VH-VL binders against q01473r527to643. Designs and how they scored, part 1

Every score and structure here is a prediction.

Target 1, 117 residues: q01473r527to643
Amino acid sequence: KVMILDDDQDWLRTLPTLLKPWGFKVTTLADPQQFWTVLQAVTPDALVLDVNMPQINGFELCQLLRSDPHWQRLPVLFLSVLTDPTTQNQAFAVGGDDYLCKPVKGVELANRILRRL
Below, numbering starts at 1 at the first letter of every chain, in headers, positions and changes, except where a header shows other numbers; Kabat numbers aren't used for antibody chains.
F, E and O are the ipSAE of ESMFold2-Fast, ESMFold2 and OpenDDE, as the mean of both directions, binder to target and target to binder. V2 is 0.75 times the mean of E and O plus 0.25 times the DockQ between their complexes.
[cut] stands for letters that were removed.

## First folded at step 13 (VH-VL)

Design t1
Fold by OpenDDE, fold request of step 14:
Structure t1 (fold): chain C 117 residues (1-117), chain A 120 residues (1-120), chain B 107 residues (1-107)
Amino acid sequence: as target 1 above (117 residues)
Amino acid sequence: QVQLVQSGAEVKKPGASVKVSCKASGYTFTGYYMNWVRQAPGQGLEWMGDINPNYGGTNYDEKFQGRVTMTRDTSISTAYMELSRLRSDDTAVYYCAREGYWSPDAFDIWGQGTTVTVSS
Amino acid sequence: DIQMTQSPSFLSASVGDRVTITCRASQGISSWLAWYQQKPEKAPKRLIYAASTLQSGVPSRFSGSGSGTEFTLTISSLQPEDFATYYCQQYYSYPYTFGQGTKLEIK
């Protein structure tokens, strides 16, 4: 089970299809305010997280996950349009397990997820 | 026209390193992954890894991890593959090949190849 | 790793012949299979991708079929320029892997 949080509807439509060949059960979420509710309901094996989102960014959410005893070990893969090294480094600094840029090959995203399971 | 042009032949001693370049033209460099594939003399094709030129993310075959480094310079649309601690069995023709973000594409454009010879 | 096994490794045929090369994957790869042609001292050339999609500019005598674990490349009527080595490749999973190749020689 993979949960994807991204405020971009185009990516939320694309990613499930992109990951389908590898048998992932994908849950998509566009609203960061519903993150914890959906997270607890779905209990994903991995989280694909956008960085730039309204109200709360992906880095902040990752930090919250890492501070939570129940979710501190959840694999978190960032998927972002941001390509600058500073943002990439920040992703790992906040506890992200991986950082990928949009657009992304399905095989790469799938491989990176599977490596963390 | 879309093309990939690689650097010239290399002759190296065992233990040395080699860095092969692949310059892209005719398309948006960051719009495709760059793959590296090698072929030993008289042998088949062997995938080494790929790089996403957008941010430099790489995927290596575990066989080469710790010994291969793939990089890119977007300002000149050039990808690089460096292989260190060379051995005789690294003697091969090394190819760069582009791959679209759409997974079903595979490798549609190839460089002309770079011969790397490792001998004492 | 996914192993790709081609059959046969060597094939002798005449101009005009119908030729079939088989590629078997050690596990299911859906349709994420490509075929390449390589001539001596040249880079490989993509012929087929997505198992059955013909590369633009490739003659229609080439065709690909199959899904899952069994795939075939067919040349309906062999031409002189078709004598070469052919490779299948899976790109379903990292690391990408190739078949060992099929050398098509003139009889």
Scores: ipSAE 0.892, ipTM 0.952, lowest interface PAE 0.6, mean pLDDT 96
Fold by ESMFold2, fold request of step 14:
Structure t1 (fold): chain C 117 residues (1-117), chain A 120 residues (1-120), chain B 107 residues (1-107)
Amino acid sequence: as target 1 above (117 residues)
Amino acid sequence: QVQLVQSGAEVKKPGASVKVSCKASGYTFTGYYMNWVRQAPGQGLEWMGDINPNYGGTNYDEKFQGRVTMTRDTSISTAYMELSRLRSDDTAVYYCAREGYWSPDAFDIWGQGTTVTVSS
Amino acid sequence: DIQMTQSPSFLSASVGDRVTITCRASQGISSWLAWYQQKPEKAPKRLIYAASTLQSGVPSRFSGSGSGTEFTLTISSLQPEDFATYYCQQYYSYPYTFGQGTKLEIK
């Protein structure tokens, strides 16, 4: 199971189609305020997380996950439009497992998710 | 129009390195992956790897891991493939080929190929 | 790695014939398969992608079909300019792999 949190609805509409050939069960979420409720309900095997979102950024969510004993080991892959090395380094510093930049093809995203499972 | 133009033929000694360039024109360079494929004389096609030119992320076939480096310079819309520690069986034509990220396009545009000859 | 096997390796046919080339994957690749035509000393040219989608500008006598592990390229009425080597390629998983090629000769 893969959960994707990203406030960009065009991207959320596209991702399940791009990942379908690999048989992932994808749950998408646009609203970070619903994050914890959906996370508990889905109990995903991996999380794909946008960095820039309204109200809370993905780095903050990752830090919260890593401080929670129940979710400490959940694989977190960031997927962002930001290409600068400083942002990429911060992703790993907050406990992220991988960092990918948009645009990304389905094969690359799927391969990175599978490596974490 | 849409075009990939590669650097010229190279002759190298075993143990040397070669760096092949692939200049893109007629499209948004960062909107497509760039792939590298080689073809030894009389043989079929062999995928070497790809690069996402937007941020420089790469994926290599394990066969070339440790010997191949793919890079790009977005300011001149050019991708590069460097193969080190050359052997005689690296003699081949090396192609660049673009691939879309939103559509399952495979490789729609290919460069003209660069012949690399490795001999003593 | 996903191995791609083409058959036949060589094929001879007459102008006007219907020609079929088969490509088999060692495991399922959904519809993520392309067909390329390559003439001597030239770069490959994409004919078909997504197993069955014809590239713009490619003559309608070319068609592709299949999914999963078995795929076909069909030329419905062979023309003299179709003399070439044909390759299938999976782009379902890394590393991408090609079939060994089918050399098509016109009688």
Scores: ipSAE 0.215, ipTM 0.761, lowest interface PAE 4.5, mean pLDDT 89
Fold by OpenDDE, look of step 13:
Structure t1 (fold): chain C 117 residues (1-117), chain A 120 residues (1-120), chain B 107 residues (1-107)
Amino acid sequence: as target 1 above (117 residues)
Amino acid sequence: QVQLVQSGAEVKKPGASVKVSCKASGYTFTGYYMNWVRQAPGQGLEWMGDINPNYGGTNYDEKFQGRVTMTRDTSISTAYMELSRLRSDDTAVYYCAREGYWSPDAFDIWGQGTTVTVSS
Amino acid sequence: DIQMTQSPSFLSASVGDRVTITCRASQGISSWLAWYQQKPEKAPKRLIYAASTLQSGVPSRFSGSGSGTEFTLTISSLQPEDFATYYCQQYYSYPYTFGQGTKLEIK
C-alpha cells in the first residue's frame, strides 16, 4: 500500500495508474489537512510526499512523522518539481528516504519505492 | 523533425576514458529520459543506464556502476555518457535513445551511434 | 535481472512468408515489451511497444501480441526490406534487458 499526498490533481489522477503494473495499491490525498486522518486509516507501507503544498509543506510533515513513535520508520519519498540541490539536501535532512523530481517515469518511481519496502 | 545526433568515432587505449555526446533537437529535451545502449561487434544490444534530464538523476546497470557517468547540459539539449577504465571488451557502438515519462513506449528515437574502439 | 530469451536465434524465410518470433521473459513484465528492427550498420528502429502497439509509420504486416512472460512478433507477409535482426526488450524493471536477437535471413 502506497499513500500519495500532493495538491496537484493531475498527479493524483495519473500516479495510481502509473504504478498499477507493479501491484501497488495507491491511496491519493490532495488536502494536507486530512493527512493524519487518512494516514491512520490507510496505514501505508510507503509515503510519496509533495514538497510544496498549502498550509504545510512536505518537509514539515516528514519531520512530524519522524517524531511520532508510530510512523518514525515509515519510508518517505519526496516527489517534487523542485530540482535544486538545496531542496534535495533538505529533504534528506528532515528524514526523507529518497527524493525524485517531477516528472518521473513509473519504473523509476516503482523501483525507488520497492527498494524501501 | 525529432532527432538525436551523436559525437564521432573514438579510438582509445585500455585504461583511458571516453565521453560520448548526444544532442537532441526537434523536441523538448527535458521531456524525455535519455538512455544509453551499446552493441559490441556482431553482438546484441546492452542497456547501460538512463538519465532524467530535469535534475540529472541516473539509473545505471550494476555492470557499469562506478565506471559510467551520465550527465546532461540542458542549455544545449545534450546528454553525455562517460566510460572510464576502458577495456578491450568495451569496444562497441554506443547509442543514445529517448524514452517518454508516462506511456510505456520504450525507445522511440535513437541516435546514429558512436563507434568506440579500445585497443592497445 | 529479467532475462529475455528469443526464439529462434536464426530464421530463414522467403518473401511472402508468414514469420513468427517469440520472446520469453524470466518473470512477468505485464505488457512492457518492445520490438526493434535493426539493419546492418544502422541504429535499431522501434516497431512495437506496449507489447502490441504498432509504431506510427510501421507497415501493418507487423504485429505484436502477448503479456506476462510470452510475447510474439509476427510478420504476416514478409517483404524484401524485412530481412534484418529483431530484438525484444523489457522495460518493466531496471536494468532494462534485451533478447539476444533473431536474425531473419532470406532463404
Scores: ipSAE 0.779, ipTM 0.926, lowest interface PAE 0.7, mean pLDDT 95
Fold by ESMFold2, fold request of step 14:
Structure t1 (fold): chain C 117 residues (1-117), chain A 120 residues (1-120), chain B 107 residues (1-107)
Amino acid sequence: as target 1 above (117 residues)
Amino acid sequence: QVQLVQSGAEVKKPGASVKVSCKASGYTFTGYYMNWVRQAPGQGLEWMGDINPNYGGTNYDEKFQGRVTMTRDTSISTAYMELSRLRSDDTAVYYCAREGYWSPDAFDIWGQGTTVTVSS
Amino acid sequence: DIQMTQSPSFLSASVGDRVTITCRASQGISSWLAWYQQKPEKAPKRLIYAASTLQSGVPSRFSGSGSGTEFTLTISSLQPEDFATYYCQQYYSYPYTFGQGTKLEIK
């Protein structure tokens, strides 16, 4: 199971299609205010997380996950339009497992997810 | 017209490095991954790795890990592949090839190839 | 790694013949398979992608079929210009891998 939180509707529509050949069960979420409710309902094996979203920073969510004993080992892969090294370093500093830049091809995203499972 | 134009042939000694360039034109350079494939004389095709030109992230075949470096300069729409500590069995034609992000369409455009000869 | 095995390695046929080349993956790759044609001293040219989608500008005598682990490239009426080496390639998972090639000679 893979959960994707991203406020970009084009990416939320595209990513399940890109990942379908690998047989992932994909849950998408655009609204970060529903994050904890959906996370608990889905109990995903990995999380793909956008960095910049309205109201909630993806780095903040990752920090909260790492401090929660129920979710502290959940693989978190960031997928972002931001390419600067400072942002990439921050992603790993907050406990992220990987960082990829948009756009990304399905095989790279799928293989990165599989290696974290 | 979509084109990939590679740098010219190179002759190198064992232990040296080679850096091959691949200049893209006729399309948005950052809209496609760039792949590198080599072909030894009389032999088949061997994938070496790829680069995402937006941020420079790479994926290498394990066979080349530690010896290959793929980079790009988006200001001149050019990708590079550098292979270090050359051996005689690195003699090959090296190709760049583009690959799309959104469609599973494999390698639709190839460079003309760059012959690298490694000899004493 | 996914191994790609082509059969036959060499094929000789006459103009007008129907020719088939088979490619077998060591594990399932869905339909993420491409076919390339390579003429001597030239870069490969994509003929087929997604197992069966014909590249625009490629003659209609070329077709592809298959899914999972077994794939076929068919040339329905062989022409003299079809002398080349043909490669299959999986792009399902890293590292990408090619078949060892099928050299097609025209009698």
Scores: ipSAE 0.176, ipTM 0.754, lowest interface PAE 5.0, mean pLDDT 88
Fold by ESMFold2, fold request of step 14:
Structure t1 (fold): chain C 117 residues (1-117), chain A 120 residues (1-120), chain B 107 residues (1-107)
Amino acid sequence: as target 1 above (117 residues)
Amino acid sequence: QVQLVQSGAEVKKPGASVKVSCKASGYTFTGYYMNWVRQAPGQGLEWMGDINPNYGGTNYDEKFQGRVTMTRDTSISTAYMELSRLRSDDTAVYYCAREGYWSPDAFDIWGQGTTVTVSS
Amino acid sequence: DIQMTQSPSFLSASVGDRVTITCRASQGISSWLAWYQQKPEKAPKRLIYAASTLQSGVPSRFSGSGSGTEFTLTISSLQPEDFATYYCQQYYSYPYTFGQGTKLEIK
């Protein structure tokens, strides 16, 4: 199971299609305020997070996950338009397991997710 | 028009390194992956790896891990492949080929190839 | 790694013949298969992607079919310019792999 949180509707429509050939069960979410409710309902094996979202930063969500005993081991991969090294370093500093940049091809995203499962 | 133009032929001694360039034109360079494929004389095609030129992330075939480095310079729309510790069985034609993101179409545009000869 | 096996490795045929080349994957690759044509001293040229989608500008005598593990490239009414080496390639999983090639020669 893979859960994707991204406020960009085009990416939410595209990412499940990119991952479908590899047989992932994908749950998408656009609204970060629904994050904890959907996370608990889905209980995903991996989480794909956008960095830049309205009202809450993906790095902040990752920090909260790492502080929660129930979720602290959940694989977190960031998928972002931001390409600078400082942002990439911050992703790992907050406990992210991987960082990829948009646009991304399905085989690379799938391979990175599988390595974390 | 969309095209990939590679650097010229190289002759190298065993133990040296080679760096092949691939200059893109006619499209947004950072909008496509760049792949490197080689072909030894009389042999088939062998995928070496790819690079996402947007941020420089790479994926290498394990056969080349530790010997290959793929880079790019987005300011001149150019990808590079460097192969180190050359040996005679690295003699081949090296191709760059682009690949799309959204609906991967395999390799729609190829460079003309760069012949690398490794001879003592 | 997904192994791609083409058959036949060599094929002699006459202008006007109908030929088929097959490609077998060692595990399922859905429809993520491409066919390339390569003439001597030239880069490969994509003919077909997604198993059956014809590249624009490729003659309609070329067609592809298959899914999963078995795929075919068919050339109806062979033309002089079709004598070349043909490769299949999976792009389903890293590392990407090619078939060993099928050399199509004039009988």
Scores: ipSAE 0.213, ipTM 0.767, lowest interface PAE 4.9, mean pLDDT 89

Design t1
Fold by OpenDDE, fold request of step 14:
Structure t1 (fold): chain C 117 residues (1-117), chain A 120 residues (1-120), chain B 107 residues (1-107)
Amino acid sequence: as target 1 above (117 residues)
Amino acid sequence: QVQLVQSGAEVKKPGASVKVSCKASGYTFTGYYMNWVRQAPGQGLEWMGDINPNYGGTNYDEKFQGRVTMTRDTSISTAYMELSRLRSDDTAVYYCAREGYWSPDAFDIWGQGTTVTVSS
Amino acid sequence: DIQMTQSPSFLSASVGDRVTITCRASQGISSWLAWYQQKPEKAPKRLIYAASTLQSGVPSRFSGSGSGTEFTLTISSLQPEDFATYYCQQYYSYPYTFGQGTKLEIK
């Protein structure tokens, strides 16, 4: 089970299709305010997280996960349009397990997820 | 018009490093992954890894982890593959090949190949 | 890693013959399979991708079929320029892997 949080509806439509060949059960979410509710309901094995989102960015959300005793070990993979090295380093500094940039091909995203399961 | 042009042949001693370049033209460089594949004399094809030119993210075959480095310079649409701690069995023709983001179509365009010879 | 096994490794045929090369994957790869042709001292050339899609500019005598673990490349009527080495490749999972190749020579 993989949960994807991204405020871009186009990516939420694309990513499940992109990951379909590898048999992932994908849950998509656009609203960061519903993150904890959906997370507890779905209990995913991995999280694909956008960085730039309204209200709370992906890095802040990752830090919250790492501070939670129940979710601190959840694999978190960032998927972002930001390509600068500073942002990439920040992703790992806040506890992210991986960082990928948009656009991404399915085999890479799938491989990176499977590596963390 | 779409093509990949690689750097010239290299002769190296064991323990040295080699860096092969691959210049893209006729298409948007950042619109495709760049793959590297090698072929030892009289042998088959061996995938080494790929790079996403947008941000430089890489995926290497475990066989080459710690010894291969793939990079790119987007300003000149050029990809690089560096292989260190060379040994005789690294003697091969090294190819770059592009792969699209969205279409599952593998390698449609190849460089002409770069011969790397490792000998004492 | 996914192992790709081609059969046969060597094939001798005549112009006009129907030629079939098989590629078997050690596990399911859906349709994520490509076929390449390589001539001496030349880079590989993609013939088929997505198991059965013919590359633009490739003669229609070439065709690909199969899904899952069994795949086939067929040349309906062999031409003189078709004598070369052929490779299958899976791109379903990292690391990408190739078959060992099939050398097609003139009888």
Scores: ipSAE 0.892, ipTM 0.952, lowest interface PAE 0.6, mean pLDDT 96

